VHH binders against q9y6x5. Designs and how they scored, part 74

Target 1, 379 residues: q9y6x5
Amino acid sequence: LPPKLLLVSFDGFRADYLKNYEFPHLQNFIKEGVLVEHVKNVFITKTFPNHYSIVTGLYEESHGIVANSMYDAVTKKHFSDSNDKDPFWWNEAVPIWVTNQLQENRSSAAAMWPGTDVPIHDTISSYFMNYNSSVSFEERLNNITMWLNNSNPPVTFATLYWEEPDASGHKYGPEDKENMSRVLKKIDDLIGDLVQRLKMLGLWENLNVIITSDHGMTQCSQDRLINLDSCIDHSYYTLIDLSPVAAILPKINRTEVYNKLKNCSPHMNVYLKEDIPNRFYYQHNDRIQPIILVADEGWTIVLNESSQKLGDHGYDNSLPSMHPFLAAHGPAFHKGYKHSTINIVDIYPMMCHILGLKPHPNNGTFGHTKCLLVDQWCI

## First folded at step 24 (VHH)

Design un2
Fold by OpenDDE, look of step 24:
Structure un2 (fold): chain B 379 residues (1-379), chain A 121 residues (1-121)
Amino acid sequence: as target 1 above (379 residues)
Amino acid sequence: EVQLVESGGGVVQPGRSLRLSCAASGFTFSRYAMHWVRQAPGKGLEWIGNIYHDDETYYNPSLKSLVTISRDDSTNTLYLQMNSLRAEDTAIYYCARHIWGEARTSKFDYWGKGTLVTVSS
């Protein structure tokens, strides 16, 4: 039987939630599979960029989804969650579902994973759901498992996306144990539902399943705000993205804008595009604006207003609070194995290996995931 | 205080046109992208479209042919022109202010109270 892989993302599931909360269903999943405790994601640590990195193996500068909010100065196009369906934004890379879909006797399925409802390189998954936040996890799960079970050509790669615990993390903050316990319990129950559904359909033993996330969450506060309007007049620049990484498009001389912002806050680093630290791999794309502002962990950049968020993400990708986890189960994976850390871009070559796909050029290292796989040597 | 107030709703016959307005106050309107959304009875929120600070517009593909969004920064007003209205266009229509950098969560930080549009013969 051709290998099958289901990739599941719970948005904003911080890695250390596994240590601080109980997950009986997820722990059972892990017990019979593998766990990577920390996944170093890509900068910026936001939803669209990191989800696309997972399925392309590329840094943001390479795949072109450099933020949740983008602007292209040449075409004057805007990108946001509300207008994410223009292939223009996605076509700088080839996601794995497209690669898979183009293979003989294979098809891909997607339940609301970022970019899956867009024709990329003139290819869209044979089965997909348009993004709709109102659609329950159950409905998404039912569709994805039905497609995995009954499709012709067979679905060999599928994605499933869920918005929690990210939404709740923003609302309550990750340090709210009472509310987050409730939220995370629901997530664990959903994992239970997933496993049960797969077992009921007879898919559990033969399906490879990866459960992961795109980023973590850090605690924010009204006491940790950076007000840009205190440093520079709004007429001097256009804001493309705000917090915790602001993208600045100057309306006046870039140097003047930079000079007005460089000392705005001791809790914010200001970079000209060419001076962005190399470790971020966040320079070589035209969609990155001339100036970026990077707030320190837990600080929020605002425009003369208060923030209602008690949690946020998007910060330095070296921060543990920004890191998700990865768990996996199936024929390709060991049982009861735990690994300390991988890079999020390493997931792509691993998935390609599992599915027998030739990977596109990517930034991942297959060697980092060899110990997770039963067919590989782990030294 | 940020405030958004929708107006222009009411009862209209099928095939007619209607123009909604959203009056914004309490912030620099010209620097923000603005959105229109609607909620039909018994249905979830549906995104209609948005307009950015540079007047670039984006629409729900299902509604693109029927709606036009515009803005007047001098009066801090957002507009939604709807043509060829149908019964299924009956809904409460909301204007909302864009929030930067969010995805698959709260896309807006402020909403109006909405204006009801009823399309009936």
Scores: ipSAE 0.841, ipTM 0.927, lowest interface PAE 0.6, mean pLDDT 96
Fold by OpenDDE, fold request of step 25:
Structure un2 (fold): chain B 379 residues (1-379), chain A 121 residues (1-121)
Amino acid sequence: as target 1 above (379 residues)
Amino acid sequence: EVQLVESGGGVVQPGRSLRLSCAASGFTFSRYAMHWVRQAPGKGLEWIGNIYHDDETYYNPSLKSLVTISRDDSTNTLYLQMNSLRAEDTAIYYCARHIWGEARTSKFDYWGKGTLVTVSS
């Protein structure tokens, strides 16, 4: 029987939550599997980009999902959470569920993973749920497990997405121990439900399960605001994305706009597109705007208003607060092994290996994950 | 203070048309994308559509044929034209201001109190 893999994402699960809070179910999961303590995600550290990086192995400049809010100047199209179903935005890469269906006589299933409800390269997930935040984890899990058990061709790759603890992180801030403890307990309970369901269905021993996240969360404050309107008139540019990485489309000379913004705040770096640091791998895409503003950790870019968010993400991907974790269990993985760090793009070639797929060209390094796998030599 | 005030709701018969308005104040309206959402009794929020600063519009595919969103930046007003109304279109309709960079969380930072539309024979 072909290997099966379930990829689960808890949005905004900061890596160090594992050190600071109790996760009895997740810890049990880890004990019987593997843990990568820190996953270095891609810049910008936002939801759509990083989820797509997980399933493509590509930096954002390569897969084309460069932000949660995008604008294409040529076609004049806009991308946002509300309008994310146009294949135009996703077709610059091939996600693993498409590969899975095209390379083998297999099916893929998805419960609300970004991009899974979109025909990408004229291929849509064999089974999928349209995104609806009102749908419970239980219902999502029920659908996924049903598809894993009863599909023909068999579902060999499945994704499951959940919005927490990201939403709560935004609301409460990651430093709110009281509220976040409650939120994270719920997450752990959901993991318990997941494991229990898999055991009940007889899937636990044979199914590879990866539990990960796309990014972390940093504490924000009303005392750490950067007001763009104090630096430049709104008539001089169009805002494509705001905080903590602003995307600026000049309406006047780019240099003039840059000059007005370059010293706007000591807590914000301003880059012309060609001057974006190479380490971000965030330059070679037309969807990246001519000027980007990158706020320092914990700072919020605003437009002459306050911000209600107490936590945010999207910052420099080298910041530990932006890093998620990865845990995995199943026949492909060791038991009781912990690893320090991988890159988020490394997950893709690993998943391809597990599923017996030929990976598309990607930025991941399979060697970084070999120690997690029972069939590989670990140096 | 940011304010959004919806108007134009009421009781209407099936098959009829209705135009809702949203008056915006307290911010530079012209630079923001705006959304319409609705909530039917006992149901969650449903996204209807949005309009960007450059008048590009996007719609919920299930509603696209029945709705048109427009804006007048000179009067800071957002509009929702609804045609061929059905009983299932009964809901409170809200206008909401777009938030940049958010995904799978709060899509809006401000919304109005809503206007009730009741479609009944």
Scores: ipSAE 0.919, ipTM 0.963, lowest interface PAE 0.5, mean pLDDT 96
Fold by ESMFold2, last read:
Structure un2 (fold): chain B 379 residues (1-379), chain A 121 residues (1-121)
Amino acid sequence: as target 1 above (379 residues)
Amino acid sequence: EVQLVESGGGVVQPGRSLRLSCAASGFTFSRYAMHWVRQAPGKGLEWIGNIYHDDETYYNPSLKSLVTISRDDSTNTLYLQMNSLRAEDTAIYYCARHIWGEARTSKFDYWGKGTLVTVSS
């Protein structure tokens, strides 16, 4: 009888793909549940930060995963996708699967959501898979459904992560209708498989399912490059992250580095840390470097080389191209309801409500999601 | 043009050691993190570890006690020292250049052609 929730992410699923491509299975899921057409994500609009914001309800400066590439000058630690398992990076927040499984008679399961194979606050997801991109969606789904159906204590919160359409969006660009149509059809088939599996196992009627994403994708071009090496000698700084938000650790006087960069391109904003716009909520963490460079949409910061990407993300979180969607189905949700927008940090307090968990202090607003839920009064 | 060329592969008996080299050219080697990756016959890619510009290293936990990665910025060379080799270490070994801000999908921008290591009695 305890409420159950499955949180699914398809990485890099831009909100407007829903209206520009065919999704018979996802549209049926939406028809029987709810849709949020645009989710305003957090800056920077990258994978690790936004996945952690979903499960903590916190801005990046508050949860500490401020980029996919980070450096801590005190400990000399580096963070990247390849070396992401040191709890040092993750311990500035408590993700929902930790809170959930510490409740009496509850456990959590995870198929590759960022952070679920890390012992955060000495606590790792009760059931989990070590990250391995070679593991098929079907295998991830098999594990998740087995854990949801056969665990003691019962799994009440589960996550499932898939790398597409992000990988293809980078490779082809979102404007490549032929390739993206093929990729997105495969994703819709996977959603169909997910729903069918849940029905066949008797889980569908009593399981709440959220299908969402971390960010969108914008078109890039060899005509839109910002050559950083033409503006500053590489010996003056350490590069912590490159594009579209570069993170610069000066080796010489910070003001001198700033002055060399400030007029590098009209398509790039250069910020001293204290001058980063307040609306980004991206200032109050030591992992944010003293200078950041923010490229305009569709522009790529390079080191005197061509770019191999045709699509990218990480840009200003006000851009519609950076926004994912959220769809949900289950006993907690209305049927056939469409909502225009929420903030990605709002997902956490909504999930806590559904699971009967006390949310940790966070940046979300429960009121923004009330209209999705059957037990709440809508404004 | 960015080029990465591995060398030092060959047939090695179990329990022995081997050092692989990766010669880099066409870019400022000293500013980049570099990676070693291997592929056993008929298997997917397996990340071995990396080394950053400041010589900080990170390893696949399953291989951590068996390998050491080093670099020589004066010769633009990346090294992989492998010890106590086992038959399961038979693979093609690649060096790869780090790209900042990589996602959970493989995002190395340049790869070498690989060098074959065969561990057999």
Scores: ipSAE 0.829, ipTM 0.925, lowest interface PAE 0.7, mean pLDDT 94

Design un2
Fold by OpenDDE, fold request of step 25:
Structure un2 (fold): chain B 379 residues (1-379), chain A 121 residues (1-121)
Amino acid sequence: as target 1 above (379 residues)
Amino acid sequence: EVQLVESGGGVVQPGRSLRLSCAASGFTFSRYAMHWVRQAPGKGLEWIGNIYHDDETYYNPSLKSLVTISRDDSTNTLYLQMNSLRAEDTAIYYCARHIWGEARTSKFDYWGKGTLVTVSS
């Protein structure tokens, strides 16, 4: 029988939460499997881009999901959480569930992972849930496990997505120990539910499970604001994305807009598209706007009438506060092994290996994950 | 202070049309995308659609044939035209201001108090 893999994401689970809070269920999961302590995600460190990088192995400039909010100047289309189902945005890459779905005697399933309710390259997951935030984790888990256990052709790749602790991180800030303790306790309980469900169904011993996240969270404050309206009139540009990476579409000469913004704040870097640092791999896509603003860690870009969050993400992907973790369990993985760091794009070739899939060209390095796998040499 | 005030709700018979309005104040209306959402009795919030600053519109596929969203930046007003109303369209209707860069969290930062629409024979 072909190997099976379940990929689970808890949105916005910062890596160092594992060191600062108690996770008895997750720790048991790790004890019987592997842990990567830090996963360096892709720039920008936002939800849609990073989730798509996990399943494609590509930088954002390559897979085309370059932000949670996008604008295409040629087609005049907008992308956001409310309008994310147009294949136009997703078709610049082939996600792993499509690759898996197209194989003989295999099918894919998804519970609300970004892009899974969209026909990509004219292929949609055999089983999927339309995104609905009101649907409980239990219901999502029930559907995923039912599909893993009873589908024909068998589901060999499945994804499960949950919105916490990201939503709470935004609301409370990651430094709110009281509230975040409560939130993270609930997450650990959900992991317990997941493990218990898999054991009850007899899936635990044969199913490979990856638990990971897309990004971390940094503390924001009312004392660390960058007000764009103080630097430039709104009539001179269109705002495509705001904080902490603002995407600016000039309505006047680009150089003039740049000059108005370049000294707006000592806590914000302003880049023309061609001057974006190479290390971000965030340049070679038409969906990246002519000017981007990158706030320093913990600083928020605002407008005069903007609301403010106590936590945020999207900052430089080299910052530890932006990094998630990866834990895994199953026949493909060692037991009791810990690894320091991988790149988030490395997950894709690893998953392809586990599933016996030929990977599409990608930016990941399979060698970075070999020590996690029982069938590979580790030096 | 940012304010959104919905109006135009009331009791209507099935098959009728209704136009809701949302009056915006306290911010530069023209640069924001705006949304309509509703909450029916005993149900969760349902997204209806949005309109961007350039008048591009997107709709919930389940409601697309029944609703039209428009805006007038000169009067800072958002509109929701509803046609062929059904009993299931009974709900409180809210206008909400868009937040940039959010995904799978709160998509809106400000809401109105809502206007009640009751579809009954």
Scores: ipSAE 0.914, ipTM 0.961, lowest interface PAE 0.5, mean pLDDT 96
Fold by OpenDDE, fold request of step 25:
Order: C-alpha cells, then structure tokens, then sequence
Structure un2 (fold): chain B 379 residues (1-379), chain A 121 residues (1-121)
C-alpha cells in the first residue's frame, strides 16, 4: 500500500506553549514520534502565507500568497479571507495535494486547509470541505478519516485545519494564563481525540501524521500603538494591509510617502520594496506593495478609528514568539527523537519524500529533516 | 466613535425586492471595505458580500444572482439590493467594517445592530 500522510494544523500554536503548559496527549504523541521544537516560518508570519508555504516549500514571494490581504495593481483584484477562492491568487505555485493527484493514481482530502477549496492549476482536492468555522473538529476528523479509509483511488494525502489557539490568542493575548490554559487544554483534548480515532480505525501504526502550526502569537497592548494617521494623510496612500506589517500603495510620489512614514515611530521600520531585507525573502513579487511598514514585536499599527487585539502575529519571522512547532508520528518517523529547529519550507520536501512524490522546485532543504526519518542517515 | 446603522428591513412577500442601507459614521468611510452578512433564525452567520474602496465587489456564490452591493462615499452609506426574495432570505442583516490582515478569525471589527428582513406570504 502506498504511504499515507495526514497533515494537521492548529492555527497560531506558539512553540513555547509546549514548555509552559501541560499537553498529556500531545506529549504522548511526541514520545512515540518526533518533535521539532521550533519551526522558523516565513515572513510575513500570517495564516494564509505560511499554510501555503508548508504545502509548497516556497517563500511567500515565490508562491504568491504574500499576505492575508492582498491587492494586484494590474488586475485590480483584491484578496481576503472572504474572497480567497479565485485561482488567480494560488496559481503561482503547485501545492502538494495537486502534485499527489497528478503524479499517481491517488486522491487527496482536505478539511478546510487554506487553498484546498480552490481549483489550482485546474485541479482541486478530490475530497474537500468548504471552509465553515461552525463545523466541529469532530466532523472534520470524521470526514478526513472516512476519506482515508474508503476512497478509490485511495486518499494518500490529507489535511486537517483548526482555528485555535489563534482566535483565542488574538482575543486574550498569549500572556493571559488563565484563558490560554483553558484554550490549550481543549487543543490537547482534540489531539487526544485524533489519536484515539486513528487507533480505533487501525490507522495509528500505518498512517504518518504531522501536527504543526503556521505561526505563534505575541502580546499586544494599548500602550504600544503606532498611529499612521499621525504621520501621513490618508489621501496620500491606499492601505492594502495594516498590522503588524502594513502594505502601502502610494497615491502620490512614492518618495514623498516614504519620507512621511520613515520617522513615524522608533518601533517601526519602513522599507521601500527594493530595500526589504533579503533575509525575509519578501521582495520578488508584484503583489508586494511599493512600501511596507514592519512594527516591532508587540507593537500595533493603527489608524485613528481602528480597533485593537490583545495578541497578534505577522512580525519578523526570526522572533521566537512567531515560531510554531512540528510533531510527527508514523512508520516514516523515529520514536522519541527531538530536533531543535527547521525552516517551515523544509516540511514540503519531507512530505514529498514520505509520499514518494517528486517535489516541484522549492526553497526547502530535505537535509534538515533527515534525522526525523527512519530511512535516512542522520549526521 | 465608530457607528454602523442598518435600515430598510421589514416584512415583504416572496418575489419582491428590498434595498437595505447602512449609515456609517465616526471613521473615514471611503478607505474601508465594507461587508454585508446575515443571520437566519437558528443558523450561523452567512457572508453575503463586500465592496472595496475602489468599488470592486465580491459575493457569496450562492447569493450572487440575487444581491448587489454598492456604496456612496459622499453620504457614507452602504447599500444591499436584494431581488426575488425567498422565505430562506429571512434573517437579520448586518453591515460590518472590514479589518485588514485577518484570516479564519474575526474579519470585521465593527458591526451594526442589524435590520430584520422577513419574507412571508
């Protein structure tokens, strides 16, 4: 039988939650598998971009999902959570579920992973759920496991997405120990449900399972605000994205806009597109706007009339608070092995290897994950 | 303070048309995208559509043929034109202000109180 892989994402699960809270189910999962303690995600550290990086192995500038809110100046199209189904936005890359279906006589399944309800390169996941936040984890899990067991051609790759602890992180802030403890306990229980379901179905020993996340969360405060309206008149630019990385489309001379913003706050870096630091790999895409503003960790970019969150993400991808984790279990993985760090783009070539797929060109390094795999030499 | 006030709701017969309005105040209306959502009795929130600052519109595919969203920045007003109304369109209709950069969480930062639309013969 062909290898099977289930990729699970708990949105906004910061890596150090594992050290600061109790996760009996997840710890058991890790004990019988592997753990990568920190996953360096891609810049910007937002949901859609990073989820697409996981399944493409590409930096955001390469796969074209460069933010949760995007604007294409040529076509005049807008991208957001409410209007994310136009293949135009996704077609700059080939996600792994498409590769899985095109290379072999096999199927893919998805429970609300970003992009899975979109025909990308005229191919849509064989089985998928349209995104609906009201659908329970149990129902998502039931559909995924049903498809894994009863499909023809067989489902060999499946994705499962869950919105927590991200939503709660935004609401409460990551430093709210009482509320976040409750939220994270629920997450661990869901992991318990996942493992139990797999065992009940006889999948536990044969199915490869990856549990990961797209980004972490940092604490925000009303005392750490950067008000753009104090620095520049709104008539001089169009706002494409706001915080913590603002995307600025000038309506007047770009240099003038830049000069008005460059000294707006000591807690915000202002970049012309060509001056964006190379380490971000966030320059070579037309969907990146002419000017970006990057707030320091924990600072929020606001307008006069804007609302605030107690937690946020999207900051510098070198910050530990932005990093998720990766845990995995199954025949492809060692048992009881812990690794310090990988890049989020490294997950793609690893998954391709596990599934026996030829990967598309990507930014990942397979060598970074060899120590996790039983069939590889670990130096 | 930011305020959104919906109006135009009421009782209508099936097949009729209705135009809802949303009066915005307390913010620079013209630079925000705006949304319409609805909640039917006993059901969750359903996204209807949105309109951006440049008048580009996007709709729920299930409702696209029945609704048109427009805006008047000179009066800070958002509109929802509904045609060929059905019993299933009975709901409280809300206008909401777009928030940048959100995904799979709260994508609106301000809501109106809503206006009730009842479609009944």
Amino acid sequence: as target 1 above (379 residues)
Amino acid sequence: EVQLVESGGGVVQPGRSLRLSCAASGFTFSRYAMHWVRQAPGKGLEWIGNIYHDDETYYNPSLKSLVTISRDDSTNTLYLQMNSLRAEDTAIYYCARHIWGEARTSKFDYWGKGTLVTVSS
Scores: ipSAE 0.914, ipTM 0.961, lowest interface PAE 0.5, mean pLDDT 96
Fold by ESMFold2, look of step 24:
Structure un2 (fold): chain B 379 residues (1-379), chain A 121 residues (1-121)
Amino acid sequence: as target 1 above (379 residues)
Amino acid sequence: EVQLVESGGGVVQPGRSLRLSCAASGFTFSRYAMHWVRQAPGKGLEWIGNIYHDDETYYNPSLKSLVTISRDDSTNTLYLQMNSLRAEDTAIYYCARHIWGEARTSKFDYWGKGTLVTVSS
């Protein structure tokens, strides 16, 4: 029987929540499997880009989902969460569920992972749920487990996405111990439910399960605002994305726009596209705008308005506050092993190995994850 | 302060058309994408569609043939034209302001109070 893998994301789960809050169910999961304490994600540290990086092994410049808000000047197309289903945006890469279900006698299933309800390269996940935030975790889990148990050809790769703790992290901020403790306890209960259902269905011992996230969360404040409208007239540019990485399409000479912005705030770095630091791997795609503005951690770029967010993400991917964790359990994984860090792009070649798939060209390094796997010599 | 005020709701017979308006104030309307969302009795929120600053529109596929969204930046007004109305289109209709760069969890920062549309014989 082919190996099976369930990939689970809890959006916005900052790595150090594991140390600062109680997770009896997740800690039991980790104890019987593996933990990567910090996953270094890709810049910008936003939801759609990082979820696609996990399943493609590519930097954002290479997979083309470079932000949650994008504009293509040639086709005049806009991308956002509400209008994310045009395959145009997704077709610059091949996600693992497409590769998987094109194999003989294999299917893929999805409960709301970004992109799984899109026909990427004319191929949509074999079983999927259209995105709908009102669908409970229980219903998502029920569909996934039903598909894992009952499908012909069998589902060998499945994804499950949940919106918390990201939503609450934005609302309260990661430093609100009272509210975040309540939120994170609910998430731990959901992980307990997940494990219990897999055990009851006879899946637990032979299904590989990865629990991870796309990014962390940092504390914001009304005292840390950068008012873009005080630095530049809005008629001089088109705004493609705002905070904490603004994407600026100049309407006048690009150098003029840059000069108006470069001294706007000491808490914001302003980059011409060619000057974006190489370590971001964020330059070689036409969807990256000519000027980007990168706010310092905890700062918010606004348009002459207050901000209602107390937490945010999207910042420099070197910041520990932006890093998620990864935990895994199953026949492919060691038991009781902790690993310090991997890159988020390393998850893809590891998953391809577990599933016996040939990876597409990617930016991950299989060697970074070898120590997690029982069939590999850990050096 | 940002304000969104919907109008044009009421009782309409099945098969007829209705135009809703959303008056915007307190911000530079011409820069923002704007959305229409509805909530039918006993149901969750349903996204209808949006319009960007450059008049590019996107629609919920299940409603695409029945609705048209437009804007007038000179009057700061968003419009929803609905045709061939059905009893199932009975709902409270809201306009909402787009947030750049949000996904899955935070889509809109300001909402109107809504306008009730009742489609009844």
Scores: ipSAE 0.830, ipTM 0.926, lowest interface PAE 0.7, mean pLDDT 94

